Miniprotein binders against p81326. Designs and how they scored, part 29

Target 1, 226 residues: p81326
Amino acid sequence: MLHFGGFIMEINHISKILEKEREEYIRNKVEEYLKQGFSKDDAVNKANQSWRTYIGHRIQDVIYNLLKKFLKDSGLKVTTDKALNNRNLPEELDKVKRLIAINYGEYLFLPDADVIVYKVENNDIKIIAIISVKNSFRERRFETTYWKLKLKESPVTSHIKVFLATPDKDNEISYKCPNGKPKKMRIILEYELDGIYFLKEDFEETEKAKHFGKIVEDIIEISKKL

## First folded at step 12 (miniprotein)

Design Bh16
Fold by ESMFold2, fold request of step 13:
Structure Bh16 (fold): chain B 226 residues (1-226), chain A 83 residues (1-83)
Amino acid sequence: as target 1 above (226 residues)
Amino acid sequence: SDLEKRADQLIEFAEYLIRLAEEYLEEGKPKIAIEWLELAVRFLQMALRLARKNNLDELAERIEKLIERAKELIERAEKIKES
């Protein structure tokens, strides 16, 4: 996986396949909204909003399933923020939830984490990493860095790696210095996070900014040190 | 054995991709289903290479049957697409 070029190349196809779905998705949604009585302009706007929600959820599901399949033989388990917000949690997931919670005095909140990787050793749980999945950076552009900094404040959570996974189709963070000027969002995200993993081919690769296909080996290596 | 584990992981992810493609076929979206199936075949081909390199004949035969199934689904989807 670490140097399996075919694996990395095929993983990058996920975002390409999803982009091919966009045209048909939007066309179908526009027709659906037109039948509901919306104007053409409103139907198009609503279809684009629907697409952004749909593709975000789809990318997260694919990432979850990929990590679950490729990490299980290393003794690593994977869950999601949605699963942790279920009111009837199994004991194991309740422990996971408590181990990532951030203390705000009288209140406890979960960091914004889409996918959580942990291991179980002798009925003890160790959180390895959380992965934030972002399709677009139009809003909440530095939210992931805030949660990384909060996790660093407690000895219970300071070891947790915080990763960002993104197709970054609009090249918002793909390059450090496009046109010779530093891109603030890319520079800050790369500096503060433990890694950025791209679901595409064209980006500036660094020690922290990598192809998504490398995330499995990185997580396994980290887990051996905890 | 590490190569066998790696092959099994590739197979399981490919099986997920096949199920995803089947959902698209059920929804009448053969074009996108073919894309996911072709990706699944590529993962299965990676698994097959590992199985053959490690002389795992039973695993290789299983993978070949999965590839055949995925290609049959592609053919089915192509017929639906042309309709």
Scores: ipSAE 0.768, ipTM 0.911, lowest interface PAE 0.8, mean pLDDT 88
Fold by OpenDDE base, fold request of step 13:
Structure Bh16 (fold): chain B 226 residues (1-226), chain A 83 residues (1-83)
Amino acid sequence: as target 1 above (226 residues)
Amino acid sequence: SDLEKRADQLIEFAEYLIRLAEEYLEEGKPKIAIEWLELAVRFLQMALRLARKNNLDELAERIEKLIERAKELIERAEKIKES
């Protein structure tokens, strides 16, 4: 059990470190856009948009590498949707790509999959879980639930667990009914997804809403049942 | 052993964080690099505690050397930050 109290605390620091970069990043980008001839207001808006993209990729990369290291000894492999966006894939990754594809009749599309966890047994690939990593919910609030629902529609993909990992910086989904008011987004995400994992301390814990420190154990347990 | 595997996992993740910090240094961001290095040291310290509890002396020595290396990188980054 990775339930070292220390491990949980250090996971929370990941998000804190990433947020410390924001002020300097915004200042530098604003200066860059001003030099390009944008107005002050336009420069600030563009800098904020750039930051959202930048920090989103950074947290995804850190979480990917964390899961890669901590799942390795369990015989589990990890990849990303980005790694699958190649014309010439190794056979293993080509199989992974096909096993997560969603059917739209004439077309197959991949779900958003920041992390894909799979195992190889007797040359057969089994997809275990897809983890969506979101720093904030300013955009695409229900995109992860859409993909979960689509994956359920096929017997090929219905077994795949879909998890959300987030620091929830804006406290949009940390509590179900803060001040007696239901948080629609928390309720829907928790209902539709297989789990929500928080990279923070201040959240309402439930059967499906857990600290991110539990995700490795949960994935390993799921992998044993497949 | 399961404990040895856990120690190795912590070490490998700490090594990733050290590489990440080096990337931030190359980008001219020593303040953030230091924060990642400090986090790496804390993960290595967790691994060290596991190694010592299980009498894995060789592994403990290896981890201590990694901690020392990370601390040296912090000192270098601090000098860059002050410059």
Scores: ipSAE 0.836, ipTM 0.934, lowest interface PAE 0.6, mean pLDDT 93
Fold by OpenDDE base, fold request of step 13:
Structure Bh16 (fold): chain B 226 residues (1-226), chain A 83 residues (1-83)
Amino acid sequence: as target 1 above (226 residues)
Amino acid sequence: SDLEKRADQLIEFAEYLIRLAEEYLEEGKPKIAIEWLELAVRFLQMALRLARKNNLDELAERIEKLIERAKELIERAEKIKES
């Protein structure tokens, strides 16, 4: 067990670095919206919303690239839902897209999938895991659980592991029952998902709730069983 | 070897972080760029320790050059920040 204690610590810095941009970003956006004719209160609200979107994409990109590099030598491939939203897909990605699609009768829709991990064996594609990356839970708190439940409804997708990765900066899901009060969101997410991975130190560790530093190993082990 | 693969993974991720830092520099955000570069250096130092432990001299030399490059970028970013 290469206790890459150093690696775990460095993962925690990713979120910290990203959050350092917030003050400057908000200031610049507020100024921009004021110039567009918005009120001060509206400008602040819009700037905060813009920040949430911006930082969400930034952390997703970093996590995607991290997983891409650290899973490469295991023969595993990664993609994103965004990469699949193209009319002209390579054959491999077209197959991936079809294998994660959820049936709604007349329509097929993709789950929200910030990272999709798959392997190719003998020209067959096996989807291993979907990772949702959430910087905060202010919006769409149970979106990831919805997709997990939908994936379970089909024998085609029921094997796909669904993980949540988060720094949980607001401590919304870091503990199950702080001060004896149940945190509904933590309990439900942990129950429904295959795992929660934290990009921080201060959280309640369980069998399903782990530090993000363990996700690569867990994915590799799952891939060996498929 | 597994250790060589791990070192390569760390190097590749560090190279990504260096590119990310360069994007921030282009956006006029040297403070954040420096933070990413420092993180990249720490990952490279982890890779360097692995390379040295396994007597991978050529790999160690390559990593040292990458660290030097990252440090030069930090110095450049600091100059931009002070201007």
Scores: ipSAE 0.835, ipTM 0.934, lowest interface PAE 0.6, mean pLDDT 93
Fold by ESMFold2, fold request of step 13:
Structure Bh16 (fold): chain B 226 residues (1-226), chain A 83 residues (1-83)
Amino acid sequence: as target 1 above (226 residues)
Amino acid sequence: SDLEKRADQLIEFAEYLIRLAEEYLEEGKPKIAIEWLELAVRFLQMALRLARKNNLDELAERIEKLIERAKELIERAEKIKES
């Protein structure tokens, strides 16, 4: 029962705080690039690229810590793609990595899985969900759907729920038909993924498109069925 | 109990937010640190409301001390911001 009004409101406030840092961050980065000899236009472009990387990592960190704290009393554990790429993997994480890897013949690759939720029961590890955190849809608009489709192709991974978490501040996927015209990205993402969780108030809610604050109870409920 | 678990989860997340704010203070970013600290206080106030409604006095005292610590950090950050 984590979805009482105050909790959802404060969860959505997280994205507002993240965006308040933008102006100061970009200003500082422009100054750094100017000192390195870049033109003003190049420094601004590089600063904006730096911001996109920075804010993506920050959103992922906040989501990871939120899920870790709110899921642990339900017997659920949380890890990240970065943690799984560490050479010194504990046995438990090595098993998690193997259970989500996609087979490409002689090669194994991890899907787009910024945050991974799993449980351990009777010495077995079961992957519950992976969450892709997207701050922008400029370059890799449908990558998450590709990974969902690949996971569906194998019986060992077909049960894994694939979620997208986003502030979507530019309203790229907030509405299905914002001007009477279907928004391709929103329609396809909602169709193929198991859920889209928005870190903001203003979006079109559906059975799959929800406030991020609802993700904890959704994951817990899914885990009971596995 | 479920209510105590919910309060503990809120506290633990608020403690993460306080640590995040402290990182921003160390980086010389008091404006954003205050935003994270104010959010942490709001989560702690939610936990405090749960503790008080259920007469969990020891838990309520712990939460009140955490709120006081967060508010002291806000005051420190305000001084840095104004400098």
Scores: ipSAE 0.816, ipTM 0.929, lowest interface PAE 0.7, mean pLDDT 88
Fold by OpenDDE base, fold request of step 13:
Structure Bh16 (fold): chain B 226 residues (1-226), chain A 83 residues (1-83)
Amino acid sequence: as target 1 above (226 residues)
Amino acid sequence: SDLEKRADQLIEFAEYLIRLAEEYLEEGKPKIAIEWLELAVRFLQMALRLARKNNLDELAERIEKLIERAKELIERAEKIKES
């Protein structure tokens, strides 16, 4: 057994490496926005917003590739919502798209799905899980919860597990009651979602809140029950 | 075997990290590239331990070559960083 500890430790480095770009990125963007005629305060705000977008995409890509590699030998496939936003989809991906769609009466919309895990058995596609990858929780705190609740409303999608993966850099959801004060976001996310997976060491572990190193095993186990 | 599969998974992920590091090098970010390469080496070392434990000599050799490649890329990146 690879000491579960070693793999866990290396996963934590992913977020640490990505954050090392922040200072230089912010500096360069601030300079760019100043040259565009923005005030110093506006330039800083825009740079921070740009960073959030940039780092969010980077961590999503890394996690996607990680899951893709570590789930492959279990007969599981992964895709993204972005990959489904094409006019000409392969049959397999078109089926995946239809199987995660949420009904709004006259319209079907896809949930936000940074990673979609599915299996193909006898030409049938079964969606196993959707993983939302978030670096921070500033503006869209309960968006993942909304999608979970919407997926739960349909018998077509109710079986789909929805997980959140995060390094939680700002410690917004790492603990339920730090200093005796309940963290609303942690409590609600843990209650509504099927699991929260942390790419860090310092968090309150529960049945639903685990280290990201466990997500592969959990997904494989779920896939066997479907 | 399950251990062989796990070793392969680690290798494939490490190869992804190496490619990611190469992209950062192309972007002129050798410092970050080195960090990704070092992470890749650590994953490969984990795979190597698994391969050796299971007497998978061919796999071990492949992993060692990948580690060597990653280390060479680190050296190259360090030279770029110093220039």
Scores: ipSAE 0.836, ipTM 0.934, lowest interface PAE 0.6, mean pLDDT 93
Fold by ESMFold2, look of step 12:
Structure Bh16 (fold): chain B 226 residues (1-226), chain A 83 residues (1-83)
Amino acid sequence: as target 1 above (226 residues)
Amino acid sequence: SDLEKRADQLIEFAEYLIRLAEEYLEEGKPKIAIEWLELAVRFLQMALRLARKNNLDELAERIEKLIERAKELIERAEKIKES
């Protein structure tokens, strides 16, 4: 885009907007849980868990719509793992599901991928990338790296790029060596994944750790190599 | 053209942001709705600059109308916030 700097700047604002509701949401939920008989400590913990679920769905929806709008004119299509879990899939999505599924003997599971990017050429479907959206790293912090490693194990899925998108509000993975101490989570995620895309300005940028606004161009360039 | 495609992408995303803001307004959350509407206006302004720079007059007029509608929603949300 001609105003790429503006695009990146405004995309990073999304996470700021998402967090503005937090205090009121938490307060209301704490009051609700206290009325249900929970202790104050339990009510606070449950309210924070409720917030993470609520805002996680919101940010995933925003990212899905952003990618869908900005990738369509490059011949790229976007779906979600939730959409692929529907029982009655259109033929195209059923093929996408089969191409990304992981085999565990008699069981077949989809990777935990919030957003899936693919293309259709000459009735062939090629999965380009999956994007995992993480709002915090309190729970399930390495699930994305597990799925990358599983996808690498098969020649039919080893080309699929695995990205993580995050506001990383609490700076859990924003820097590799904060205060001179290696941050294990950031180092492992950056090593194993194909990219980490931050919805904020302040983080340590590397070849794999970038502003989220760059994800569109990166996906388009990757798709040209397939 | 490529510039028309880029402008259309910015517009479509801004329209999604406006719909999201309208959802917040219906939920009685005008402060948050204003934030999403202001972001939508910024994306529309990016699209408008592309359209004007390339003399796409019909597209620019459409974008200007969308900006005005988003600003009307912001004004309405400000009145709700004050109530």
Scores: ipSAE 0.810, ipTM 0.927, lowest interface PAE 0.7, mean pLDDT 88

Design Bh6
Fold by ESMFold2, fold request of step 13:
Structure Bh6 (fold): chain B 226 residues (1-226), chain A 83 residues (1-83)
Amino acid sequence: as target 1 above (226 residues)
Amino acid sequence: SDLEKRAEQLIEFAEYLIRLAEEYLEEGRPKIAIEWLELAVRFLQMALELARKNNLDELAERIEKLIERAKELIERAEKIKES
C-alpha cells in the first residue's frame, strides 16, 4: 500500500540532498581547522572525520522521523539507542532498554542500534526490529552482524530483526559479484542480517536487499507475526 | 480510509522536512534548506493526489496551503542565498 514508485523514488532523494551538503560542510570545516593552526593535510583529514559523524547523525534523524510517522498508525513505536542511554528514562523506555541489553558477565550493554522499533500490548513490550544506519563501511564493517549474532544467542532476543540502512555511495556493498568475484562484505552482511535497505536506486535487489522505501511495510508485516 | 491514512502520513513527514529546513535557514544555510523544502513539496504533492482521489476537499485545501507555505520559505531562502 505504501509501496509505490513515487514514494520509493522520493525517499532515495534524501541521500542526494545529503551529498549536496558535503562540499560546503567540508570547505567550512577545513577553514576552521586551518585557523586553529592545523596543517592543510590535517585540516582536511579532520574535516572529513567531522563530516562522517555529522552525516551519520543526519541520516539517522531522518530515518527515525520517517519510521515514526509511517509506523504510528500500525501501533508501532520508535526510539533510538541514544535515547535509551539517558540516565532519566521513562518507564516504557527503561523496559525497552532491558529487553535488548546484552549481558557480558558483570557488564550490561546495548547493541549499537541507531533506531529501535517496538510495540506495546497491555503493559508488555515486544521489540520488533533494530535498524543500523551506516554511511560508509571503511570502519566497523561487520559491527551490525556482530549484534545480530549476539541477539540470536538468547531466546528472549532471538526474534529481533536486525536491518542495515545505507546510501552506500561508494558501492561497497551494492552488488554481490561486481566483477564476477564475490564481494565479501555484501555476501556476509546479506547472509547474516535480516535485511539491507538501500537509500539509492542502483544496487542488486534480492529478497534481503531492498529499496529503503520498502522497510515500513516489511516492519509492519513482521510485527503482525509476533 | 487507508488512502486518507497514507495521505496524513505523507503530510506529517513533509512537516518534519519543513521544520528541518527551517533549522537550516536559522543557521544561515539556505542552499541546503531549499533542497529539503523541495523534497517536502514532493511529499505534499503525493498526499494531495491521494486526497483528491478520495474527494477529501478539506484535506486537499490544507495540503495546498502547506505547499504554498513551503514555497514561501523557498522564496525567502532564495533571497538569503543571493545575498
Scores: ipSAE 0.819, ipTM 0.930, lowest interface PAE 0.6, mean pLDDT 88
Fold by ESMFold2, fold request of step 13:
Structure Bh6 (fold): chain B 226 residues (1-226), chain A 83 residues (1-83)
Amino acid sequence: as target 1 above (226 residues)
Amino acid sequence: SDLEKRAEQLIEFAEYLIRLAEEYLEEGRPKIAIEWLELAVRFLQMALELARKNNLDELAERIEKLIERAKELIERAEKIKES
């Protein structure tokens, strides 16, 4: 894969654009809620909650489209958890859904699988990777780790790579030992997951913690081994 | 060739970014639309560099037209922003 002309650098501009949108979005939402009669404190809280939902969908959509465009010529297909939750699934997507579902006795649930990469060989489907997209870790610190551990429990799903993609604008997991102290969340996420991909320039790069622009090559290489 | 495939991937992602920016324009949000359009132009310029280095003249012409379209959208967004 060619990393010419600053492909990785340009991808990191995505998070800068999203931060610029945040300022405008929050300002407009606060004003909207104030006009509805909410107190200033309530309006701010509601605007921030609205933003978290909105930006989560935006980041997922951008990542989905990036992966779809850059992986298709390698024989890899990409779908989303939203697409898999439709009642009228095409047979191919129904198989994808069944191949990532986790068994809880009488119930089957999908892991935290915002974006799913798979390939089709002779009408058989092989799940390559699941990408969890996190804008923030405040309320859901280790959810992605939980799903990786659940997928490892079965030989049917243990091969599935679980990646985390994040702008991590607040540096919640950007460094292993900030100020000389181990950051538990970064250490555990990096240990348990197959990779963490940052949508920004400034973070501690390791064998598993990489610039998001590296994810395409990594997925292609993994797919060749399966 | 692999370089032509890479240029097409860059073009397709830039086209997605342009469509995203058009949605923001329809919502009356030109400042953010401009940011996405400028990023789309950067991806198109990478594709154009690939096309020119490999003498893919028809592809380069197509990319130049896409850049012109994106820049026209930026100009419209700037006018909306001033309103």
Scores: ipSAE 0.838, ipTM 0.936, lowest interface PAE 0.6, mean pLDDT 89
Fold by ESMFold2, look of step 12:
Structure Bh6 (fold): chain B 226 residues (1-226), chain A 83 residues (1-83)
Amino acid sequence: as target 1 above (226 residues)
Amino acid sequence: SDLEKRAEQLIEFAEYLIRLAEEYLEEGRPKIAIEWLELAVRFLQMALELARKNNLDELAERIEKLIERAKELIERAEKIKES
């Protein structure tokens, strides 16, 4: 078990580092696009779009590596939806892919699952949890809840825990009733998901809304029940 | 022991952070590399505390060497940042 205060404090530095990178990244990208002949306004728009893609991948990579290192000694394995979309999957990952796929008649699709935690027991694979990593909620506010509901529709996938991990820098879901008014997005996400894990200190903590540093012990405890 | 296992996990994550910082250095971005290296040192200090509390002297020596390496990378990155 990790010491809660120290581990939480250091994990929250991840999002702070990423924020410090933003200004340097955008400045460099704007200059790059200007040299390619784009107008000032177009260069700024393209730089901001580039940043949103870049930061999403970076946060996912850091979280993936954190979970991989801290879950390894508990017999838990970690993969990503991008790894599962590769051609010629190893048998183990092909099984993981099949165990989370949603049936739409002729088609099978993966849920939006940035990080997948599973275990291998007696040559069988058990999916433990899916973690959706969101830097902001501008475009895909409730996608994670949609996938949780779809996974609940089948007895094969209904046990899978669905978590949301986020810095939530703009406080879009940090509090249930800011200024005395219910925040629809926070309330619905907390109600439907199995947990929300914040990569920051300032948020309303509940039974389901927790510091990200607690996710490791939560996943380990869940895995013991499966 | 469980505390030794926890220290090893902190070390492995810190090593990932060091490799991430080295990527930033190779790309000519020392300011951000320093931030990741400083975070890696913080995780290594946490691991060192666990090792020392449990008299794991060989592990503590290994962690101290990793901290020294990370600090040397910070110094190198600071020099690059200023040029």
Scores: ipSAE 0.829, ipTM 0.933, lowest interface PAE 0.6, mean pLDDT 89
Fold by OpenDDE base, fold request of step 13:
Structure Bh6 (fold): chain B 226 residues (1-226), chain A 83 residues (1-83)
Amino acid sequence: as target 1 above (226 residues)
Amino acid sequence: SDLEKRAEQLIEFAEYLIRLAEEYLEEGRPKIAIEWLELAVRFLQMALELARKNNLDELAERIEKLIERAKELIERAEKIKES
C-alpha cells in the first residue's frame, strides 16, 4: 500500500508549487500594468486580481487531472462545467449536463462545477459528486453552499454530493474555533456541504473535513452506493 | 491487481505533471518546471515502490525510464535557468 502518508505529503506539494509562482507573477503583472498607464496602487490591485484568477484555474486543472487519473480504474468519469458549455455535446456529456441542471422555472442553469464525477451503467448516467476547487475564499464565500442547497431541492439532483477542495492558504476555514472564536465560514461550509478536503496538513480534521488524499476513496465508496 | 492499478494511476498523473512542466519550459519558466518535474519524480518513485513490491518488473522498468526522462528534463531546465 502506498504509505497514505507519502501520497498526502505529495498532494500538499501541489499547492506549494503553485504558490511559488506568485511573487514573480505579481511582479511581472505590476510592471505590465504600469506600462499601460495605471497607477502603482491600481497596478498592484489588478495584478493581485489577475493572480487570483490564474492560480484558481491552475489548481482546478491539476485537481481535475488528478481525479481523472485516480478515478478511472473505478469506472468513474470526470468532466467540468466548462466542458459542458458547448453547443454540440456528445450524448454522454449532454446527459451529464441535463442531470446537474438546476431549475429556475423558465430557465435551467448549471451549478458551478469545477469537477463533475459520474458513472455510466447500462447506458444510464449517474452523477456522483460535484467538486468545487477554491484556492481562496475572498470572493463568493458561500457560493458552493448555495449550489448544494439548490441541488438538494430537486429529486433529480438531491443525491449529488458536493465537495469543496481547497489549500485554504489564508486559514479561513482550516479551524472551527481558532483562539476560541468560531469561524462562521468553516462551520457553515462543513454543515451544508458533504465534505471539505484540504490540500494542506494544518487543519482541524472532522468527519466531513478531511485531507484531500481521502477524496478518491470517498468518491469511490459513494459511487458503490448509487 | 489493485496495486498495479494504483501504480498505473501514479504513472499517469506523473506523466501529466511532466507535460505540465514541459509547458512551463516552453513559456520560459524553468524554475517552476523543475518543481513540477521533481513532484513527478516523487510520484513515479511511489509507483516504482509498488511495482517492485509486487514483482512487476516490466512496470518497474517503464517507471524507471520515466524517472530518467524527468531527470533529464530537470537537467535541461536547470541549464536554461542558469543561462
Scores: ipSAE 0.834, ipTM 0.934, lowest interface PAE 0.6, mean pLDDT 93
Fold by OpenDDE base, fold request of step 13:
Structure Bh6 (fold): chain B 226 residues (1-226), chain A 83 residues (1-83)
Amino acid sequence: as target 1 above (226 residues)
Amino acid sequence: SDLEKRAEQLIEFAEYLIRLAEEYLEEGRPKIAIEWLELAVRFLQMALELARKNNLDELAERIEKLIERAKELIERAEKIKES
């Protein structure tokens, strides 16, 4: 049980460090774009766009590596949708890819899956969970919900848990009814997903909305039932 | 033991953070590198506490060496930041 109060606090620091990078990153990118001949306003806009993409990948990578290390001793493996986007996959990853595929009649497509957790038992692969990692909800607000609903439609994928991990830096989903007003996004995400995990302290905890420090234990428990 | 496994998990994650910090140093970004290294040290300190509480002396010694290495990298990064 990684429920060490210290571990929870250090998880919150991951998000804080990533946010500290923003000012320096933006400054450096603005300077780069100015040197390329862009106007000040264009340089700032491009720098902000670059930052959103960059920080999104960085947080996904950190969370992937965290889960990889902390799930390893439980006999659980992790991969990413990016790792599955290859023509020459090892047999194990090719099986993982097929087991998360969604049927659209003539076509199979993969859900967005920043982290895929699976186990191998007697050469059989069981998919346990898909974790979507989002730094912010500026784009694709309900995309994770869409994939969860699609995965439910097949007996092959209906057992797969779908989790959202986020620092929710803009407080878009941290509370259900701040100031007595329902937050549509929080309510829908919590209803449709199997869980929301926050990389922050200031949020409304529920049965499905938990601190990210609990995700490892929750995944291990799910894996024992499959 | 389960405690040894937990300590190793913390060590492996800290080692990842150290590698991440080294990438930032190579990019000429010592300020952020230091933040990741300090986080790595805190994870290693958690592992060290776990090792000491369970009388895992060899593991404790290994962790202490890793902490020292991370601190040396912090010192190097601070020198780069000042230049």
Scores: ipSAE 0.835, ipTM 0.933, lowest interface PAE 0.6, mean pLDDT 93
Fold by OpenDDE base, fold request of step 13:
Structure Bh6 (fold): chain B 226 residues (1-226), chain A 83 residues (1-83)
Amino acid sequence: as target 1 above (226 residues)
Amino acid sequence: SDLEKRAEQLIEFAEYLIRLAEEYLEEGRPKIAIEWLELAVRFLQMALELARKNNLDELAERIEKLIERAKELIERAEKIKES
């Protein structure tokens, strides 16, 4: 038995460490915005917005690097939507970009994809999964669901698994029916997505809602069936 | 072996966390750097346990050296934090 318990505990610490930065970050940004001539209220609001963006990118980077390292030996590769936003792409990444593109008639657009997992077999690329990493659900609550539904509409992309990874700090989706009241967001996200993975201990576990520590194994298993 | 691969995965992720901590140190943020370094040490300790259980002495020695390096960085960061 791989000491799965220890690994799970350390994953939970990732989010906790990132949150410890908040007070110092906010203080420094408020001071910066005050020096720029903003009012105190505006400075605080701007600092909080800056923090949300900053911490969102930080957690995405950590999760990206985690998946990159732990999937490598399974012959799986990872990239990001940001890496695909280049005019001069290597052939492999250009193929990846084309294989995740969504058709809007005259235009092709990429889904939001914090992590893209793919494999190369016999010079063919197969997209396995897209992972959306969200620190909070204050904005764009159903964005990941939208992209999953759009990917399902094409036989080219319908096989792609879409997962959500989150610490869910505000407990917006940790439970389905706390105190007998349905949490609409949890129910819809769990229904529409292929899985939700939590970077925390306090959540309602289901077949689709799991601890983040299981995501590597689940992706590897999916990759063997494609 | 699968266990050796798992140990290497843990090592590589820990090395990433060490680099992340070094970035925070360069930014003058030793408190957060220490937290990442301590996490890196815990991942390395997991790798070390795997190496020892499988009699991978060379790998164990490599991991121990990485742990010592991370601890030295923690000590340096603590000194910066106290100054």
Scores: ipSAE 0.835, ipTM 0.933, lowest interface PAE 0.6, mean pLDDT 93

